# VHH binders against RNA-binding protein 12 (RBM12): the designs that were tried, part 7

Target 1, 78 residues: RNA-binding protein 12 (RBM12), of Homo sapiens (Human) (q9ntz6r430to507)
Amino acid sequence: FCVYLKGLPFEAENKHVIDFFKKLDIVEDSIYIAYGPNGKATGEGFVEFRNEADYKAALCRHKQYMGNRFIQVHPITK
Short names: E, the ipSAE of ESMFold2; O, the ipSAE of OpenDDE; V2, 0.75 times the mean of E and O plus 0.25 times the DockQ between their complexes.

## First folded at step 5 (VHH; framework vhh_8pnl_2)

Design f3 (from e5 with S56Y; at its last look DockQ between E and O 0.17; V2 from the best seeds 0.00; counts 0 for: pae E 10.4 > 2, unsure alone 63.3 < 65, placed apart)
Fold by ESMFold2, look of step 5:
Structure f3 (fold): chain B 78 residues (1-78), chain A 123 residues (1-123)
Amino acid sequence: as target 1 above (78 residues)
Amino acid sequence: QGQLVESGGGLVQPGGSLRLSCADAGFTFSSYAMAWYRQAPGKERELVARIDSGGYTNYADFVKGRFTISRDNAKSTLYLQMNSLKPEDTAMYYCAAYEVTWNSDSEYTYDYWGQGTRVTVSA
């Protein structure tokens, strides 16, 4: 049960993703923040949830804020 | 604030190991994300590994489990343990740090860079 994240602030860290999904049962070592070949963050990420209920709750946080940016949360099957 | 200083580079055979260090005794690492970058001749600087202020790590795909980033905030030192080195790992290796601040509209770059340490893996 994975979601794809877009719009992450370039300063975002794993702790900010954890806080964004607080009270949900995430697989902490699954948190991934994408970097391009030049080493700069792309604003993309992904995170896995341990159960379907929390995965569905995570999709409801689409367009909520992290810092000054709203975050897109999209389903994936990875 | 002082300058980040890398050390530990050198010449090594394929399959060998090196440990890189990055230090600044007057610098408090705990509020910064840290990273190692490398730049081979004729190529752009590329991320090798990063470690956030909370200790979570991320590695470039080419690392394939061969390198380990770590930090010792009490000694103000960042490390990169490099194992199973290959000729394609030959590059200047740079330490970088950035302070986490929010910037909703532009790309954030690292605030501090070292001068680099050279790693050569001869074929």
Scores: ipSAE 0.005, ipTM 0.308, lowest interface PAE 10.4, mean pLDDT 75
Fold by OpenDDE, look of step 5:
Structure f3 (fold): chain B 78 residues (1-78), chain A 123 residues (1-123)
Amino acid sequence: as target 1 above (78 residues)
Amino acid sequence: QGQLVESGGGLVQPGGSLRLSCADAGFTFSSYAMAWYRQAPGKERELVARIDSGGYTNYADFVKGRFTISRDNAKSTLYLQMNSLKPEDTAMYYCAAYEVTWNSDSEYTYDYWGQGTRVTVSA
């Protein structure tokens, strides 16, 4: 039950992703935040959830804000 | 309240290797960005390497691929694998941690510092 994230703040870390998906059961060590060759965050990432209910709830977080950033949450197949 | 404790320092010959460890207690390790700093006698403390909670790493220019910073969140431990050590790497090595917040990332302010572990590189 994985989701793709787009629009992450460039300073975002795992903590912020966890907070964004508060009360949802995230698989440990499943959070990935993408960085480019220049060492700058791309604003993309993904995270896995332990169950379908939380996965569906995570999708409902689509278009919510992390800081001042608009976050897209999309389904993705592992 | 958190605590950081470094270990693994010692005396090595030039070209040798050391593996430093930093164990934490009392805070959520996975939520913190971690870093290794060093301070040689008479010099300012300088960044060696940093790793954020997502595993992204940064290194000082003098590292030149010789050192590798890593973390084990399950063990709440930070590591610094140091290879090809040089005499100029002689210093007290400190572990540091800070919690990343919006617009507050800084290499100068940390929530926790260790007491340090001494690394001496000498023939």
Scores: ipSAE 0.005, ipTM 0.270, lowest interface PAE 10.2, mean pLDDT 87
ESMFold2 (binder alone), look of step 5: mean pLDDT 76; pTM 0.766

Design f4 (from b13 with E31S G105P; at its last look DockQ between E and O 0.34; V2 from the best seeds 0.00; counts 0 for: pae E 17.5 > 2, unsure alone 61.8 < 65)
Fold by OpenDDE, look of step 5:
Structure f4 (fold): chain B 78 residues (1-78), chain A 123 residues (1-123)
Amino acid sequence: as target 1 above (78 residues)
Amino acid sequence: QGQLVESGGGLVQPGGSLRLSCADAGFTFSSYAMAWYRQAPGKERELVARIDSGGSTNYADFVKGRFTISRDNAKSTLYLQMNSLKPEDTAMYYCAAYEVTWESPSEYTYDYWGQGTRVTVSA
């Protein structure tokens, strides 16, 4: 039950992703924040949820804000 | 007002190693994300490595496993272990620090920069 994230603040850390998906069970060590060849964040990431209910709830966080950035949450297949 | 001071630069032969340090003063070190940048003569400043407040690291592609960024929050010090150095690694190396502000700039906005330490790799 994985989702793709787009629009993350460049300064975003794992703890911010965890907070964004508050009260949802995230698979341990599943959060991945993407960085480009220059070492800078791309604003993209991935996260896996432990169950389908939380996965569906995570999708409902689509376009909610992290700071002043709205986050796109998209379903993906692992 | 915070301050960053780099040290550890010097002259080494290709294949050699250096360990850079960046000492913090004037701000809460553990709450900041830290980074190493470098600027070679005639080139733009470029990111080398970054370590966030949680300890997660990322590197520029040219690092290719040769460098390791780390931090000691108890000592308020940032490190860059550089192994297998190449002539193209010759540059002024800077440390930088920033807090998450939730602004969405096109690049990282650092609160503090060091004065730099020079690394020269030459046979």
Scores: ipSAE 0.188, ipTM 0.638, lowest interface PAE 2.3, mean pLDDT 91
Fold by ESMFold2, look of step 5:
Structure f4 (fold): chain B 78 residues (1-78), chain A 123 residues (1-123)
Amino acid sequence: as target 1 above (78 residues)
Amino acid sequence: QGQLVESGGGLVQPGGSLRLSCADAGFTFSSYAMAWYRQAPGKERELVARIDSGGSTNYADFVKGRFTISRDNAKSTLYLQMNSLKPEDTAMYYCAAYEVTWESPSEYTYDYWGQGTRVTVSA
């Protein structure tokens, strides 16, 4: 139960992903944020959920904001 | 404002280990994200490992499983334990600190860097 994230702020960290999905049961060690050479996020990420109900709830947060950027949440099959 | 100072670099054989340290006197570590970066000659500086203010870690793909980032906020010290070193790990290693902001980059966001410590892996 994994989602693909787009639109992450350049300063995004794992704690911001955790907060964006607060009240959902995420696999914290599964959080992946793509970083560029300067250590800033490129806007892409990945996170796994422990159950289907929270996965579906996560998909409903598509286009909600993290800081000043809206976040795209897309299903993936991996 | 203090300055980040790295130490612990040196020459090591392939498969060996080193522990890098980074110390600071100019700000409270517990409120900042900290990271180790490296730069080989002629290449761009690249992330090695990051540890955020809450202790969550993130590693570059090439490093995952071999290096461990940690921090001791009481001693104002950041560490990078490097194991199973390879010749391609040869670079200058820098520590960095920055405060994450919820706003677009501005004069209220600060980045701090050390001067670097050299790691050479060759036999």
Scores: ipSAE 0.000, ipTM 0.116, lowest interface PAE 17.5, mean pLDDT 71
ESMFold2 (binder alone), look of step 5: mean pLDDT 76; pTM 0.771

Design f5 (from e5 with A33R; at its last look DockQ between E and O 0.01; V2 from the best seeds 0.00; counts 0 for: pae E 24.3 > 2, framework grips, unsure alone 62.6 < 65, placed apart)
Fold by OpenDDE, look of step 5:
Structure f5 (fold): chain B 78 residues (1-78), chain A 123 residues (1-123)
Amino acid sequence: as target 1 above (78 residues)
Amino acid sequence: QGQLVESGGGLVQPGGSLRLSCADAGFTFSSYRMAWYRQAPGKERELVARIDSGGSTNYADFVKGRFTISRDNAKSTLYLQMNSLKPEDTAMYYCAAYEVTWNSDSEYTYDYWGQGTRVTVSA
């Protein structure tokens, strides 16, 4: 039950993703924040949820804000 | 203002190991995201590994589990343990730091860079 994240703040860390998905059961060490070869954040990331209910709830947080940026949450096949 | 100083570079044979260190001064180490970069002759500088303020790590694809980035906030020091070194790992290795700002919506640039430490892997 993985989601793809788009629009992450460049300064986003794992803890911010955890906060964004508060009360949802995230698989440990599943959060990935993407960086390019030059070390710059791409604004993209991935996270896995432990169950379908939390996965669906995570999708419902599409377009909610992290800082001053709205986050796109999309379903993705692992 | 802050300063980063790398150390630990040197000449090693393929398959060997090195441990790089980066000591900071002049800024609050624990509030900074840290990274190791490298630049080989004639190539662009590239990311090797990153570690955020919470200790979460991210590695370049070429690392493939050979390197480990870590930090000791008490010592204000960043480390890069490099195992199973290859000739293609030969490069100048740089330490970099930038302050974490949660609400930043702008592309970041590193606030501090070290002078670099040279790693040479050769038989």
Scores: ipSAE 0.047, ipTM 0.497, lowest interface PAE 3.5, mean pLDDT 89
Fold by ESMFold2, look of step 5:
Structure f5 (fold): chain B 78 residues (1-78), chain A 123 residues (1-123)
Amino acid sequence: as target 1 above (78 residues)
Amino acid sequence: QGQLVESGGGLVQPGGSLRLSCADAGFTFSSYRMAWYRQAPGKERELVARIDSGGSTNYADFVKGRFTISRDNAKSTLYLQMNSLKPEDTAMYYCAAYEVTWNSDSEYTYDYWGQGTRVTVSA
């Protein structure tokens, strides 16, 4: 059960993703923040949940803010 | 996918005027309220002005008639006309929108905030 994140701040780190999904059962080793060839974040990310209930709750956090940027949370098919 | 984007900030002399704009193409006929907030370095974010969907407005006491909030629903744009600017008006200015839902599954309002536009009043 995986979600795709868009809109992450340039300075986002794993701890910020964990905080954004507080109280949900994340597979912590699954947290992935995409970086371009220059070492800067692209605003994209990926995270896996251990159960369907937390996955559905994560989708409901779509459009909530991390810092000054709202985060898109999308189901993933690939 | 709507995200509020502010524009119109810049440098201006005391006594000058500046017009801030905030756009979001995702506005609907629903009961959205809009607001301008500001935050100077080292200070808390404070309300400047608020406007509801019916056009009723509210201003912070420090505005004293110098600023006017307005909206153009046809263009989905919020404005703040700032006149008689003072150095203490120097801050980041943020656009905010609130969606109020009435169903039993959504007790809290949803908040949208822009990333801010800087207004500097000096010289």
Scores: ipSAE 0.000, ipTM 0.051, lowest interface PAE 24.3, mean pLDDT 70
ESMFold2 (binder alone), look of step 5: mean pLDDT 76; pTM 0.764

Design f6 (from e5 with N58Y V100I Y108W; at its last look DockQ between E and O 0.10; V2 from the best seeds 0.00; counts 0 for: pae E 15.0 > 2, unsure alone 62.5 < 65, placed apart)
Fold by ESMFold2, look of step 5:
Structure f6 (fold): chain B 78 residues (1-78), chain A 123 residues (1-123)
Amino acid sequence: as target 1 above (78 residues)
Amino acid sequence: QGQLVESGGGLVQPGGSLRLSCADAGFTFSSYAMAWYRQAPGKERELVARIDSGGSTYYADFVKGRFTISRDNAKSTLYLQMNSLKPEDTAMYYCAAYEITWNSDSEWTYDYWGQGTRVTVSA
């Protein structure tokens, strides 16, 4: 149960993704933040949830804020 | 927008507990991240704990599980439960509200501060 993230802040870290999905049971080792060729974050990421209920709750956080940026949360299937 | 007001400070013995409160009915707490800071006389102000608008928490390393930050958005009230207090926890404790930005040239900026409440832990 995986989601794709867009709009992450430039300095986003794993702890910020954990904070964004607070109270949801994420697979912490699954957190991935994409970086471009220059070493700067592209604003994209990936995270896995341990159960379907938390996955569905994560989709409801689409367009919620991390700092001053809203985050897109998109469904994905492995 | 009003002024944040802290309460609940006082004098306690080592090992004691206090619960600090921070309120202002003029704020919509759900739109702000909140924090507790402390400052002992002659020392720099330091972060104790943060709680974001959705309830996620961060604690400074010196807290060591002794303090718990929480918020009640319906009451517009922020709390800090302090347990196992030590003389080194003696300080003025401040409530703060802030907006968070995430880019390489930004820092955390606190929009509002309270007047502080005094906590004294006497050995």
Scores: ipSAE 0.000, ipTM 0.100, lowest interface PAE 15.0, mean pLDDT 70
Fold by OpenDDE, look of step 5:
Order: C-alpha cells, then structure tokens, then sequence
Structure f6 (fold): chain B 78 residues (1-78), chain A 123 residues (1-123)
C-alpha cells in the first residue's frame, strides 16, 4: 500500500511526512524523500502504509498542505 | 458550478480590525481547501493564509500572528480575522478554493476564485 508524494517542501524531513499522515500506520523505514544528482530535494517522495484502510485515508489527504506546499498523493504499485 | 463571494472589507485606521467572510455556493465546501489572497495596486497577488479540509493552516510571513483563518463547514463559510492592521495591508482580498480529490492531477490551480473585497487601512 504505497503512495507517491509530489510538492514536498525542499526542507521536508521524515518527521514532516509522518506528521502529514498523522494517525495513519506507516511502515517503518518506508519513507523516501527524493534528491537529485545535485543533492537538492526534488519535492518528491514515497511512503508505505501497513493496511488498506490507512492507505485509502492517505489518498484522501491529496491536496492537503505541508506548510505552504500543496501536496499531491498518488497511488502507486510497490 | 461553484461560486465564492467575499465580504467584510472596508476602511479602517491603523491598528484596527476587520473580519472577512467568504461564502460558497454550488459545491461541497468541506471537500475543499480554502485560501485568502491579496493584491495591492501595482503588486502581484500574494498568499495570505490557507486552511485545508483537515484544519491545517499556513500563514504568510507578513501575517506575524495578526490574522487568523478559520472555516465553518456547516455554514460553508471561510473567515479571515484581521487584527492590528497596517497601511501595507491595504489590498483587494480574494478567497480561493482547491478541491480535495486524490484522483485529480491538478497542480497549483484553484477551482474557484471570489471577486474580492477591498480592505483599506489609512489614518
């Protein structure tokens, strides 16, 4: 039950992703924040949820905000 | 077909307060993230504050605790309480809405805009 994230603040850390998906059961060490070859964040990331209910709830947080950023949450295959 | 209508603008002295309202019609208010923007003459439109459907808020740096954004889903109304107003807050204030749908690929595009309400802060 994985989702793709787009629009993350460039300063976003794992804890920000955890807070964004508060009360949802995230698989440990599943959060990935993407960085480009230049070492700069791309604003993209991935996270896995332990169950389908939380996965669906995570998708419903599409277009919620992380700071001033408009976060896209998209379903993906693992 | 949705619509947003702002109200509450007016003329106030520096240090004064205003409460803006944005009423929606024609769409499911609770499914939208809402925002206040402002545009002063000769300047670009800028974000003032946002509140998503879950109640998370963001404020621009210039707000500095002076403004509070809130929403009443039962009344389908967005609010902006503005305190300690300054002359530099003079602008047309707009409300905007983003629909919360995970299957949407829209990026940084508002679904609805209001016509604006004018705020003038002057001694």
Amino acid sequence: as target 1 above (78 residues)
Amino acid sequence: QGQLVESGGGLVQPGGSLRLSCADAGFTFSSYAMAWYRQAPGKERELVARIDSGGSTYYADFVKGRFTISRDNAKSTLYLQMNSLKPEDTAMYYCAAYEITWNSDSEWTYDYWGQGTRVTVSA
Scores: ipSAE 0.011, ipTM 0.268, lowest interface PAE 9.1, mean pLDDT 86
ESMFold2 (binder alone), look of step 5: mean pLDDT 76; pTM 0.756

## First folded at step 6 (VHH)

Design s10 (framework vhh_8pnl_2)
Fold by ESMFold2-Fast, scan of step 6:
Structure s10 (fold): chain B 78 residues (1-78), chain A 122 residues (1-122)
Amino acid sequence: as target 1 above (78 residues)
Amino acid sequence: QGQLVESGGGLVQPGGSLRLSCADAGFTFSSYAMAWYRQAPGKERELVARIDSGGSTNYADFVKGRFTISRDNAKSTLYLQMNSLKPEDTAMYYCAAYEVTWEPSSYEYDYWGQGTRVTVSA
């Protein structure tokens, strides 16, 4: 159960992703924050959830804010 | 002024292991997020692994289960333990660091090393 994240602040760290999905059972080792060739974060990321209920709850956080940015949360699985 | 210096690269056979080190030379290591990037011949530079100021880690899919990133703030050193090396891991490996803030910034790594070469071949 993975989600695709878009709109992450460029300075986001794993702790910010963990806080954004707090109270959900995420696979912390699965957190991936994408970076471009110039070393800048692209604003994209991925994270895995341990169970389907928390995966569905994560999708409900779509367009909620992390700092001053709203985060897009998209399903990868059909 | 601040410089990152990588070491530990070399020639190794498939299935072998290497441990890369990256030492800082003039900034406050413990407040920085750090990363290992690599650039293979004819390819773009890509993220291998990242460790934030709190010690949380991220890995590219192609190294999960084989590579481990870690840091020692007391020694101001970043490490990459590379196991089960494959020919496709052949690249220049770079470390990078930036201080995390929520203020407007360049959103760039503040420091880059000059790289250490890893070659995996028979």
Scores: ipSAE 0.000, ipTM 0.154, lowest interface PAE 14.7, mean pLDDT 74

Design s11 (from f4 with E103G S104D P105L T109G; framework vhh_8pnl_2)
Fold by ESMFold2-Fast, scan of step 6:
Structure s11 (fold): chain B 78 residues (1-78), chain A 123 residues (1-123)
Amino acid sequence: as target 1 above (78 residues)
Amino acid sequence: QGQLVESGGGLVQPGGSLRLSCADAGFTFSSYAMAWYRQAPGKERELVARIDSGGSTNYADFVKGRFTISRDNAKSTLYLQMNSLKPEDTAMYYCAAYEVTWGDLSEYGYDYWGQGTRVTVSA
């Protein structure tokens, strides 16, 4: 039960992802914030949920704000 | 004023290891996110590894599996364990800190930077 995140602030950290999905049971060590070849954050990330109910609730956070940026929350398909 | 002080840099041969340390001097360490950056001659500064106030870590692809970032909040110290060093790792290494807050984080950047510690990897 993983989601793909887009639009993360470039200074966003794992704790921001945790707070964005507050009240949902995430696998905290699954949080990945992507970095490009130049070592700068790309604004993309991934996170895993422990159960299906919280995964579905996470998809409802799509387009909600983290600071001044709205976050895209997408299901990971094959 | 708060200042970050790096130490542990030096000269090593390829395949060697170094442990860098970064200590705060004048601010509350445990509330800050911390990072290691590096800058090689003629290149821009690049992120190596980041650790948030809760201990969650992120790494640049070019150091994954070789470097480990960690922190000791009781000692107000950040560490970077560097293993399997390569000549390409030769750079000035900088410690950076910022308070994690909502809104406009990417506009503010890092609140504190250290002066750097030099790492040279050569045969």
Scores: ipSAE 0.000, ipTM 0.136, lowest interface PAE 14.8, mean pLDDT 74

Design s12 (from f4 with E103D E107D T109A; framework vhh_8pnl_2)
Fold by ESMFold2-Fast, scan of step 6:
Structure s12 (fold): chain B 78 residues (1-78), chain A 123 residues (1-123)
Amino acid sequence: as target 1 above (78 residues)
Amino acid sequence: QGQLVESGGGLVQPGGSLRLSCADAGFTFSSYAMAWYRQAPGKERELVARIDSGGSTNYADFVKGRFTISRDNAKSTLYLQMNSLKPEDTAMYYCAAYEVTWDSPSDYAYDYWGQGTRVTVSA
């Protein structure tokens, strides 16, 4: 159960993703934040959830804010 | 609508130091990520250093340990402290304010660019 994230703040780190999905059971080792040529986040990422209920709850956080950006949360398939 | 204005460039000898400043003339400075770029004659612009709204920094390998980027949100000013300057650092230096975009993995869209300040390092 993976989601694709768009719109992550430039400074986003794994801890910010964990806090954004607080109260949901994420696979912390699954967190991937894409990096650009400056060594910082490009605004894209991926994270996996341990169960379907929390995956569906994560999709409901689409367009909620992390810092000064709203985050797009999209379903993906492996 | 404001713009970015760079200052502090000049002529220095190898091993010298300069501090560049970039002043904001009318946008919400504290909410933007800021960067310094440089362009030598006949070459593409290249990233020198970036600083986000929270103060986290990243540097190009060729300036790491020599240059320091910083910002003062109360003064709406971005700085680049340049130490141990080399002839290879000779370029026009530009500041930029931006938000990262999805469609630009190697080049970020910039909301604002400065006019540039010239740095020459020669004996």
Scores: ipSAE 0.000, ipTM 0.125, lowest interface PAE 13.1, mean pLDDT 73

Design s13 (framework vhh_8pnl_2)
Fold by ESMFold2-Fast, scan of step 6:
Structure s13 (fold): chain B 78 residues (1-78), chain A 122 residues (1-122)
Amino acid sequence: as target 1 above (78 residues)
Amino acid sequence: QGQLVESGGGLVQPGGSLRLSCADAGFTFSSYAMAWYRQAPGKERELVARIDSGGSTNYADFVKGRFTISRDNAKSTLYLQMNSLKPEDTAMYYCAAYEVTWDEYPSEYDYWGQGTRVTVSA
């Protein structure tokens, strides 16, 4: 159960993703934040959830704010 | 379908300035978050600057204080003002639109332009 994230701040770290999905059972080791050649986040990331209920709840966080930026939360289509 | 069209690239000397434009070529993007990306030869595409529909901006550390992203919703145009250009800014620059609608689940599509080349050479 994974989601794709867009719109992450350049300085986003795993701790910010954990806080954004607080109260949901995320697989912390699954957090992936894409970084560019400059060593900063590109604004994209992925997070895995342990169960379907929390995965569905995570999708409801779409367009919620991380700091002063709204985050897009997308289902990963396989 | 709704391709974005970049312009304003060119050859400039170090310390020079360029202004890039990205125009709506088939759809209205006032509700979209917009971004500028760049890709240098042999490197991955990287985010340069982002602006959301409300005007909040976000910049990569390597361009802070030198580049300014802005948008004109009346003209459906995105801009990147590039000042104090450096040789390492040489790249193909792309604009992108991320669909953000208030009442819909995420779109599976991102809109990208074909790119405009920026060369900073002494």
Scores: ipSAE 0.000, ipTM 0.122, lowest interface PAE 15.3, mean pLDDT 73

Design s14 (framework vhh_8pnl_2)
Fold by ESMFold2-Fast, scan of step 6:
Structure s14 (fold): chain B 78 residues (1-78), chain A 122 residues (1-122)
Amino acid sequence: as target 1 above (78 residues)
Amino acid sequence: QGQLVESGGGLVQPGGSLRLSCADAGFTFSSYAMAWYRQAPGKERELVARIDSGGSTNYADFVKGRFTISRDNAKSTLYLQMNSLKPEDTAMYYCAAYEVTWDDLPSEYDYWGQGTRVTVSA
């Protein structure tokens, strides 16, 4: 169960993603924050959840704020 | 000041291991996020691994499970432990540091090292 994140603050770190999904069982090693070849963050990321209930709860956090940015949380299908 | 110095690169056979080190020379190490980048001949520079000020890590897919980034704030040193090296890992490896600012615009790195060469060859 993975979600795609868009709109991350460009200085966002793994700790901010963990806090944004507080109380949900995330796979911390799955956290990926995308960077371009110039080393600048693209604002995109991915996170995996251990169970379906927390995955569905994560989708409900769509458009909630991380710092001064609202975050888009989208489902991913393989 | 604020210079980064990489070391630990070398020539190894496929399946070998190397540990890269990056030492600072004059900035407040513990408050900076740090990263390892690499650039293969004829390719763009790409992110390998990143570690934030609190120690949380992030890895590129092509090194997950093989490389480990870590930091020692007391020694002002960043490390990259590279295991199960492949010919595709051959590149110049660069250390980078940037001050974390809570901003919605991309930040450039404050400091870059000169790089250390890693060659994986049979």
Scores: ipSAE 0.000, ipTM 0.166, lowest interface PAE 13.2, mean pLDDT 74

